# VH-VL binders against Arf guanine nucleotide exchange factor SYT1 (SYT1), part 8

Target 1, 216 residues: Arf guanine nucleotide exchange factor SYT1 (SYT1), of Saccharomyces cerevisiae (q06836r405to620)
Amino acid sequence: SRRSSSIVNALSSFVNLRSSSLSSSRQQHLQQQQQLQQKLDVSLEDLPPVPAPEFSDSCKDFLIKLAPYGKFIGIILTEKDDEFKKNCLNYLLTNCFEFKNDPLDIALRKLLMFLELPKETQQIDRLIMAFSFAYYKAQKSYSKKKGIECPWSNADQVYFIAFSLLMLHTDYFNPNNKSKMTKHDFVDLVHNDKYSGGNEIPMAVLTYFYENVTAK
Short names: E, the ipSAE of ESMFold2; O, the ipSAE of OpenDDE; V2, 0.75 times the mean of E and O plus 0.25 times the DockQ between their complexes.

## First folded at step 2 (VH-VL; from s1 with heavy chain G98D L99Y R100D L102W E103S W104G L105Y P106Y Y107R Y108A Y111I; framework fv_siltartoxatug)

Design s13 (at its last look DockQ between E and O 0.61; V2 from the best seeds 0.00; counts 0 for: pae E 11.5 > 2)
Fold by OpenDDE, look of step 2:
Structure s13 (fold): chain C 216 residues (1-216), chain A 122 residues (1-122), chain B 107 residues (1-107)
Amino acid sequence: as target 1 above (216 residues)
Amino acid sequence: QVQLQESGAGLVKPSETLSLTCGVAGGSFSGYYLSWIRQPPGKGLEWIGEIYHSGSTSYNPSLKSRVTISVDTSKSQFSLKLSSVTAADTAVYYCARDYDFWSGYYRAFDIWGQGTLVTVSS
Amino acid sequence: DIQMTQSPSILSASVGDRVTITCRASQSISSWLAWYQQKPGKAPTLVIYKASSLESGVPSRFSGTESGTEFTLTISSLQPDDFATYYCQQYNSYPLTFGQGTKLEIK
């Protein structure tokens, strides 16, 4: 797991420390997911068993087979560290998502509107990693076409910022957390990390992300 | 084309509150931070603070205790209040638009008002 | 606060000259540096953003470079319209800060 970033760990620790029980934030995220699931009244368990990929399946073929699972496709493709499934996820994100020139927070929102966020940290990591690569490639391509500089340095930077935004969201909307991460806390935490590339993002942009993520 | 224009009293007495307004025409607040910047006569530029359309603000720590920036989206304007003014607050005050968050590139202050001189005198 | 130090404070040059103004940041600001031109009685105008990107409408004789915390504004061949005061500004960290300025005057 490329979670080598001190920021991701710091944010996780911060969220965990402020949320007296790791279990409660997971439970709350689970509850929010459950509430979202309750609104749709369909769980993955209610669906037919997920088909295994066949040796002859291309990513496209397998994704077609997974189409009935809709929002659960992200969960399915990240359940295990499987190279084929990883490739399929990449294919999905590259060919089925159009990020265009969306800011990262908007792109991330679009992702999560279509795909349900996994419950397990490792799955989240896999999903966000794949997303980050796809987003970065799209941004780079777009910038090139427009003759402008890409605002991102690399996919890892995108990953760390995206993950940070997810952690912020989880913290902020967790009703059990009495002390929420402040704008200052978030901005400082991210901006002071030189290894993740957070220091390359202007504080104003980080403030922008904070405001958008915490907006009701 | 987006234009910014400062307005307000050009003369303020010591210990009173400086009050300026910047009107934004031909554009939106969306995606931009709007800043106040001042320049004492014959001196350099000093960033005062900024505001986002949501009302989120950031201030220069050197002025934070005396500065209030507000936004009125309905009027397409934002304002500066600087309390307890002294002669040191005499300056040309500029409003400026910050870099764009919605574009694929980020720029600093690309649009400025013409500036308004505020003199602090008895 | 990040201090921006410009050099020189005053630069005398002639039309046609190549001139360079330097700005040093007290700490890393990545590439988040802008250059402004200000003429007497006027507001500053953006010349360079992100250390080396030329603002739209600015002549190509203007260019910006970066090396670590050192930044330069270069005018390849001075024109009469270029005599003004120039400021660097970082927008990486709060508070936003400007250099003290460089007055480019006619020799």
Scores: ipSAE 0.017, ipTM 0.613, lowest interface PAE 5.0, mean pLDDT 86
Fold by ESMFold2, look of step 2:
Structure s13 (fold): chain C 216 residues (1-216), chain A 122 residues (1-122), chain B 107 residues (1-107)
Amino acid sequence: as target 1 above (216 residues)
Amino acid sequence: QVQLQESGAGLVKPSETLSLTCGVAGGSFSGYYLSWIRQPPGKGLEWIGEIYHSGSTSYNPSLKSRVTISVDTSKSQFSLKLSSVTAADTAVYYCARDYDFWSGYYRAFDIWGQGTLVTVSS
Amino acid sequence: DIQMTQSPSILSASVGDRVTITCRASQSISSWLAWYQQKPGKAPTLVIYKASSLESGVPSRFSGTESGTEFTLTISSLQPDDFATYYCQQYNSYPLTFGQGTKLEIK
């Protein structure tokens, strides 16, 4: 329930800010973002039909079957609210990615270097939530091993920040966006959010994230 | 352990530029913030600004128009310049280290330089 | 700017006393508050960070607590080495700000 509230609050905050920025050009931005992503994509339809899971498949068994689909594995595993595929995605992110020494922005870049971001909002949500769970567990385990306090309160906090970074990146690097989000606006937006725990992250850390995300 | 040492001229004429350097020894400063903090004689502490090893800065709005903080990573040095000084800028100037989120738990200013007195002569 | 208000400005106490110094933020700073000790002619030294976490090497007689925007530094049994000036500092929001200080002196 806290997770559901955090997701709704994050989306509402970004919609409000972006709708102000996009009130007269909203449709143009969406069209151009779709065209840019399309130019970068090798279509999933160019590949053989995705195999269905067999009754006896473990997550590992099914992921091995999906290996030929490469960057599209994230899209495949998030197509629907499917518990087995959700478990496979969690297995993939926990066992096949190395996050424990990474700041969140670097870990997010690693994710998107190997997995194509889905186009559908609900698929993006499922991917980023699974990422946030895996990242939080890795950070908590790493902090325990090092004998230090984990800097994150929970996975929903990680999700809110990760989603905010993703939205910042797509907004900042859209060549047709005239009203780019400033460092001050981004930091204030995130730091003022009490429901997802953004307010618990020091402004210096949020400033670091903005600068690193907008540098490329 | 990391050690910080301020250096620079201890006497500056009014209307000129105060210039200080903070040297970093005994470890890497990569992944940390360095702040300049000042204390007028017998008075409290005032944060001037900070810099990350990337060169990114944040300044106290009360001083922003007069302050420049810079870094030279090849020399492990940070610099403070404060322009158009007056007698009110007479203070002990400290550099102090802050952890970033990833290099350790964010722990406030855990390492301070010895401080250097800068007097603005009349 | 977030104002940090310390009380008292001067505190006279004897060795062995329990002493309490209070710092109030003008708005919420979560737990991002530090306490520093400063002796004459020396740089400040970190005592408490994140409101209640004891810095390495600081005696366990020092403790910090928080309630809303009110923060407290407590020394449970005052020792001769503890006579100094104490500053609180918030590091939640820019600009970073310090309290005006509390001088703890021998009675």
Scores: ipSAE 0.006, ipTM 0.507, lowest interface PAE 11.5, mean pLDDT 81
ESMFold2 (binder alone), look of step 2: mean pLDDT 90; pTM 0.935

## First folded at step 3 (VH-VL; framework fv_umesolerbart)

Design u20 (from u6 with light chain S30R G50K; at its last look DockQ between E and O 0.03; V2 from the best seeds 0.00; counts 0 for: pae E 17.2 > 2, placed apart)
Fold by ESMFold2, look of step 3:
Structure u20 (fold): chain C 216 residues (1-216), chain A 123 residues (1-123), chain B 107 residues (1-107)
Amino acid sequence: as target 1 above (216 residues)
Amino acid sequence: EVQLVESGGDLVQPGGSLRLSCAASGFTFSSYSMNWVRQAPGKGLEWVSFISSSGSTIYYADSVKGRFTISRDNAKKSLYLQMTSLRAEDTAVYYCARDYDFWSGYYRAFDIWGQGTLVTVSS
Amino acid sequence: EIVMTQSPATLSVSPGERATLSCRASQSVRSNLAWYQQKPGQAPRRLIYKASTRATGIPARFSGSGSGTEFTLTISSLQSEDFAIYYCQQYNNWPLTFGGGTKVEIK
């Protein structure tokens, strides 16, 4: 609950403070509304129609228009293969999330605490690819600033591991799956893939990921 | 349409060699593990070999180890079985079968099968 | 290697009746078990995986149950197209192994 409130407040404050067009009182009302949306079982269909982007909109301008949609912003920005919305998603993930000090599993958890995962595979793919690119850029930039080597070879490797973690979580917590994927199965699956660079991930790291993702 | 099509089955003498191919279409071939399964005439199913989506993990049935080699070419969406030192008991219809979708997170057994190609080993 | 034993070898059943097919593993395969249907001249078709999960497009009359070493496939009301050979298959251990099959035929 405290982590949820802090993160929602930080995101709402960032969007509102980055827009000088919002008053302090309106900022508080938007924050309260967003927190209520997180607590209520509400669907995207229950909200007003999503505004279309205008020709002159920057990514920031459009994201401000989307702020009332809260956790559904990820679904909205991935509905179609749309370059403007893809750029808005990249903007959101690079400017509103802090990933630089996080292991991948924690960063993915942060993402999904704020954004509802889309149901359609193509939308999930667009979201996780954008996340993986933003995460990789944050890690590369942080590593350079600290004078250390980035632990990731490229964004595609991050994408492969991020999707593996998502699939592991879905498998492990699916009540219809009586035969859960074991640590050995997960580690072998990831470590057997040379084309996506999964074989380059240390066994200790893969074990860590399994244990953290499958923890209650 | 999701499809697997085997080819290369033929009549061959004992000790001979043969290469089977399996062409995949309608799905992301590189994301799936692939298998060969055979069925001797009038008999049950026998698993022959497995290859992971990347090609890094390979397993064989004991009956074919050292004689058969499984491989794949993800760019050509093709699975292969190189058979050598063929024996009469290798006579069977050979199926290629798709099993594991890494992205789904579940092993789902063999969900797509080809039509099979007949290998006859007879002197 | 895990030996899969199916019984009966042949099951004679009238259309509309219930068929119960058994599959036993020589050691626990947990729930890593699948059922396939094969009609003459055709490739096998997956019916059930993970012991009890019905594959997409498989009619509700097919159901699987069991775990560990004992498994059943139940066809609640046989249709004319259900007369075929049925195989169980474990995927818990290498090598992957199939049962010998149960032929379901018209009584």
Scores: ipSAE 0.000, ipTM 0.421, lowest interface PAE 17.2, mean pLDDT 81
Fold by OpenDDE, look of step 3:
Structure u20 (fold): chain C 216 residues (1-216), chain A 123 residues (1-123), chain B 107 residues (1-107)
Amino acid sequence: as target 1 above (216 residues)
Amino acid sequence: EVQLVESGGDLVQPGGSLRLSCAASGFTFSSYSMNWVRQAPGKGLEWVSFISSSGSTIYYADSVKGRFTISRDNAKKSLYLQMTSLRAEDTAVYYCARDYDFWSGYYRAFDIWGQGTLVTVSS
Amino acid sequence: EIVMTQSPATLSVSPGERATLSCRASQSVRSNLAWYQQKPGQAPRRLIYKASTRATGIPARFSGSGSGTEFTLTISSLQSEDFAIYYCQQYNNWPLTFGGGTKVEIK
């Protein structure tokens, strides 16, 4: 959606504005991803070609077929804007992940421990969007069960915060970035957001997220 | 039982110093942000200071900034407030209050309070 | 800072009657508002958080409502143990701020 792209762009621009060259940040992210991949003994390219879904495949069936790809499943399911694959990703996130009682930063960490982050921005967007929906749903259900109000207003809010955290992480751990996003900058950026509901998140929570994300 | 117990309140002269302590029990202290809140006699509540679970983030009310220092020892499950340059207007019952729980990930205001310790600043 | 204003300063109510307490913020605090009860010689007790969520162990007669800048705490049927001072608190922005309190006393 145009809104999601705008948020991504806004956050990217903010991170990039602090990095002297837009081109270097993408390259750096790619390099970091490559470095992370280099630490991984196997790349997706080293694996057999990804099977195409059959018309008869359910999400469950297809995910079973993708099981051998392990951490690359997120990349595979977000490679294209495909409705079936989107549904499969949603299925995966809903049924294979437990987000009910996890803070967002912890949930996001769990996600990324299981699934490798895609390299392309559009894929990242798809993944985080799907994650956000699943997380929100889980949180809402949990809150209802506990008789408390859900701290999140909607999935878009979750998306915005999750994406922000991801960008923060990328920025902070990028060795090529001389100027890192400060706690104050992060908190202000998110808390001043009126479109996605960042302003509804207490500053204390945002501060905590910053600390957790930037923790070594 | 979840409990916070403040101590260290005393009578001090203006310009003096005092250190308050808050001992936590019954919960994982290191998982929670903590606060000091004070209440002057017959007056309302005033937030004084905040410290994150790790201690890396600290905030102060303008009224105490530069004079008070909040700290914590997670191993000892203790919160501290070092007060210096005390003024008469600092006279209050000081409460420690539990704040953000990183396990739940939700901020639900101050859910646990100590019984408070009285600080009196008088000549 | 966000200034929290509570009204009335004192509310005289008879047992069994409805009590309505108001809290106003100088700017929007969304739903990041809490209510506390304080009895003489005791520490405050959290009643409501997130503007309308009742804390664990709090009787159903207590309810919170509102968003943005206007908030209300309602005690549907005042009990003898409910005579106390009530404070609202915003936790949307630093510094955290409390209202001046409303004393609920017996009529």
Scores: ipSAE 0.024, ipTM 0.640, lowest interface PAE 4.4, mean pLDDT 87
ESMFold2 (binder alone), look of step 3: mean pLDDT 92; pTM 0.947

Design u21 (from u6 with heavy chain S56D; at its last look DockQ between E and O 0.52; V2 from the best seeds 0.00; counts 0 for: pae E 8.8 > 2)
Fold by OpenDDE, look of step 3:
Structure u21 (fold): chain C 216 residues (1-216), chain A 123 residues (1-123), chain B 107 residues (1-107)
Amino acid sequence: as target 1 above (216 residues)
Amino acid sequence: EVQLVESGGDLVQPGGSLRLSCAASGFTFSSYSMNWVRQAPGKGLEWVSFISSSGDTIYYADSVKGRFTISRDNAKKSLYLQMTSLRAEDTAVYYCARDYDFWSGYYRAFDIWGQGTLVTVSS
Amino acid sequence: EIVMTQSPATLSVSPGERATLSCRASQSVSSNLAWYQQKPGQAPRRLIYGASTRATGIPARFSGSGSGTEFTLTISSLQSEDFAIYYCQQYNNWPLTFGGGTKVEIK
């Protein structure tokens, strides 16, 4: 069916976008951001109604059905607290994203290049949680394979840092915020959090994150 | 080959000034944070200063704060340490050391060191 | 600052024997600890980072262990070239701090 070909094309486009090794260079990131901004501001509301998953659908099947929605897939899969959709999101993040040996900020940027961030806090939580798990697993696996210690202790730590980075980004680029979080404030805030393992991240790395996230 | 080469070490009088340089080669200098570490004769290692890859973040040891200035020129692949108000206790071999690669996401500490340059502060 | 304490100050070991070096932090540094070897007239060389990861080119006889506040560098079978001073360093918090070093000498 014509619909299946469109989905395959959309997925292939996603895969092809993956193969372009986003060189971690600042310049390539800026160019890609500029290219993504030129795409027509289509809202999710402008698209056909999101299909409901069928009982027989695997995550793969359902994701294929969602392929036409592109950047909105994250929003769709996090709209409700649904176990199937959660699994599909995990599947997507595990199989369609490569977070191997990427710093968290870069990985997060990659995520958000492909998936639009939801507007609702609960959806953001779901998305970042899923991302954090996928990222942690990938990092752990990679570290093990390389015979090196994983720089992350657990997925919760990743979540905490990822969320902090998002908050920082939002704060810094919000024109309505007159007082921006300083580097010192960010580093101290994160590093003093023992519960989430922020204290286990070198302060230098947190500084790096701040600089990268706030870079124009 | 990845290499750091320090220069500028000299004999100076107390209260004097000196500028050290570190030339980097064999890697993308602008991608790495850099440090100065010193070692007094017969003593241990002491961290002196840190500068981020962009140069936007700088830290100093309390022992040198207000007297030393770390800087970098990424185009020239060079790290600098301007020392002022030098004291006898500043006598040391000064090393430049490359910090871990932020791009890799792994924390590797100081993986590359220069050979060091000797600074002697004496009357 | 985080104070790093190494013990013993001097370790006398015979070639072929096991050497165990200790490093203690005054507060937790997680796994953000490195070990360096320094020979006379030379710059330090990184041996271990992340408390337990052996750096590239470092012989297998070198191993690091520990987390939090207690760390150990082990040389399983000391070779003639291993007689040197060893430093631990934390990079968890500013300022970065080194231990006082352990001199490994021939017995």
Scores: ipSAE 0.838, ipTM 0.928, lowest interface PAE 0.6, mean pLDDT 89
Fold by ESMFold2, look of step 3:
Formats: C-alpha cells, sequence, structure tokens
Structure u21 (fold): chain C 216 residues (1-216), chain A 123 residues (1-123), chain B 107 residues (1-107)
C-alpha cells in the first residue's frame, strides 16, 4: 500500500496542473480510434453470468472459460482484489501479449486494443499495475538477452509512466477538457517526480511518448 | 554506409548570419532525432540544439536561444542550423549528430556524427 | 543545468597499462550517461552508452561503470590507438551536457 499511495499522490499532482491551450488543436482523433477494432456494443451485464473458478482450475483453464467475454476479461479479472484472478491476469498478459520489442506507449495501445478499460478507479489501478509488471519483466528479460541496460528501474516506475500516458491520452482527446496538458508541462511534471522514478527517464524519451500518445 | 556531412561553415563578421546544412544518407532520416554540437578551438564539446524526428519538438542551449534556429527537411534528408547575431564565442567546429531510433524504446546518445564544419566569427 | 566534471584533465599512461577515467554529475543522471572518444582532427566516436553498454564495434578493453552521480571509464590494456580525448555526456535532462574531457597521453 505504501507503493500505491505514493503513485496516487504523484498522479494527483499531475491532474491538478493547468496549462494554457492557446495553441491547442482539436483535430481529428481518428488515428488513435482506428487502431482499436470496433467491438460489438454489448455490456457485461448482457452476457451470461461469469462462471466462478472451479477448485482445480489452472489460470489457463479459467481464461478459456472467460474467452466468450472478449474485451471484458480485464474488467472481470480486476473486479475484486483476488489473488487467483490476479494470477490469471498476469498469465494472460505474459502469454497472450508480446511487449518485449515495444516502447511503452505502443504496448499500452496493444493492451487497450483487446481489453476494455474498467470504469472504476480500483479496477483501472489493478489492470495497469498488472500490465506494468508484465511489461517490466519482458523489457528486463529482453535487455538481458541483448546485453544492454534495461531502461526501467522497476515495475512501479513503469506503472507511473503508463498511468501518466493513459491520463494524458484521455485528457488530450476529451473535447470537454479546455485545459489540455502541453508537451512541456507533461515532460516537466513526469521528469521532476522523484517519488515514482519519473526523474530517471530521459526527457527525450518522455518527449517521444507525448508526441506518440497525442498524435492525431 | 550511414553518414552525415556538414557544410556551410565560413568566416563571418560579428553580427553576421550563416546557415549550416547536414546531409544524411544510408538510414531512414525521418525516424531519428537530430542534434547540433559544437567545439570551440582547443575546447570541449557543447550541445547546441535538438530537433525531434517529426520536427515538432525543438530545444536550444541558453547560449544560442533566440539567435539560432534548427530545422529539418525529411524529404531532402537534411538538417539545418540558421545562425544570426553571431558572436566571437560562436567560433567552433559544428557537428550534426544522430540520436538513436526511439521506436526501439531506448535512447542511446549520439551514435553517428558528421565530420564537422568550421564557423569563424572574427572582424 | 547538470554540470559534468571529468578527472583528471590529463592522464599519462604507458601502453599496455590500465587507464581509469572519472566523470561526476552535479545531480543524479541515473544510468543515462555516454562516453565518447575523440582523436585529433576527427569527430567524436561513441564508446559506451547507458553507463556500461559498449557500442557496436567497440573493443572489449573499454568498459564503463557507475550510476547516479559517479561514473568510470576503464581501458584495461591501453593500445597505441587509444591516446585521445575522452568525454562523458549525460542525456537525462535538458540541456544535454558534456564533461570537460580527459586527455589520455603517452607517459
Amino acid sequence: as target 1 above (216 residues)
Amino acid sequence: EVQLVESGGDLVQPGGSLRLSCAASGFTFSSYSMNWVRQAPGKGLEWVSFISSSGDTIYYADSVKGRFTISRDNAKKSLYLQMTSLRAEDTAVYYCARDYDFWSGYYRAFDIWGQGTLVTVSS
Amino acid sequence: EIVMTQSPATLSVSPGERATLSCRASQSVSSNLAWYQQKPGQAPRRLIYGASTRATGIPARFSGSGSGTEFTLTISSLQSEDFAIYYCQQYNNWPLTFGGGTKVEIK
């Protein structure tokens, strides 16, 4: 809980920052939308009741049972603080997604192309934390194989940046938000945050992330 | 062969202007961030300016801000530095330098340098 | 601005011996540190990035270490072609900054 509370405080300072958007543009957001394949507009409540795990189920066995729920699998696996479902989510993210060759922004886009983002804050937190852990492990393993230093210090750092990118995207492309975050403000906010290790990410990398997340 | 070739260095009076060019070949220029770095005679290296692959993000050293303008033309595979209000302390060899391709998710400093072009500011 | 301080300014070393070059940052740059070699009349060449990762084609006698504020470049068996000026450079913060250089010369 110490880890999660520190990250929440860092992100809350992020959302309180205002900037002038005098040069901002409301151009078409089609590029981001077209990378997400359209899904049938069905709510989770319209589907049969979610099966409970059986005593002998492996993570794979239970995920097979969840296959008909498609994009809702992330919501189902994060509904409660449940260790078995957390392990199933980790299994899904490490075995059904390929993150090792991806910049973080691309990996996050892949995640959300196949899984619907939960609406509840605690579920979002669990999903992005699990994603960040899987991503960090893939990056660390890939860096070791290539004989290079991993650019990430730990999964909590990845979590902070991933959550910052998610909030930046939703903020930037929300027409109702008149105080859009600028590139300079985003890079400064993230790079000056010592609690989450954002200060360890080169400014050039954060600049790249902003440009890719806000590309139209 | 990956290479960067600078040109446009010259002798200029104080207060004058000069435009440097850097021609890139052997790699996908539009995928890389680019920098100018200078070295005064007998002195160390000083970073001057950065431009992102798209050209949308630009940074300058304080010593040149407001006087120098970095730009790029991705179709021509060319990087530029427009220098104005030149001072004696701007006398240096100017290098263009490539940042690593950010699509790999790693920033690896300046991996390719040009040969440099000499700018001399003297009356 | 992060000030990079290299020491010594000049290092006299015999061929075949070990050379150790120091670089200190005025604040933490994590592992976002590179080393360059520059020979007379030539552009710099990147030796090390990420504090310790050798660039492609760099001989194994070059190694980098350190993180945070203190960094070291080691040349384990100095060859005649290694006499040059060496610069460290941080790429953690804007502006990007170089150290003042260490000249490695024949003793």
Scores: ipSAE 0.012, ipTM 0.597, lowest interface PAE 8.8, mean pLDDT 82
ESMFold2 (binder alone), look of step 3: mean pLDDT 92; pTM 0.947

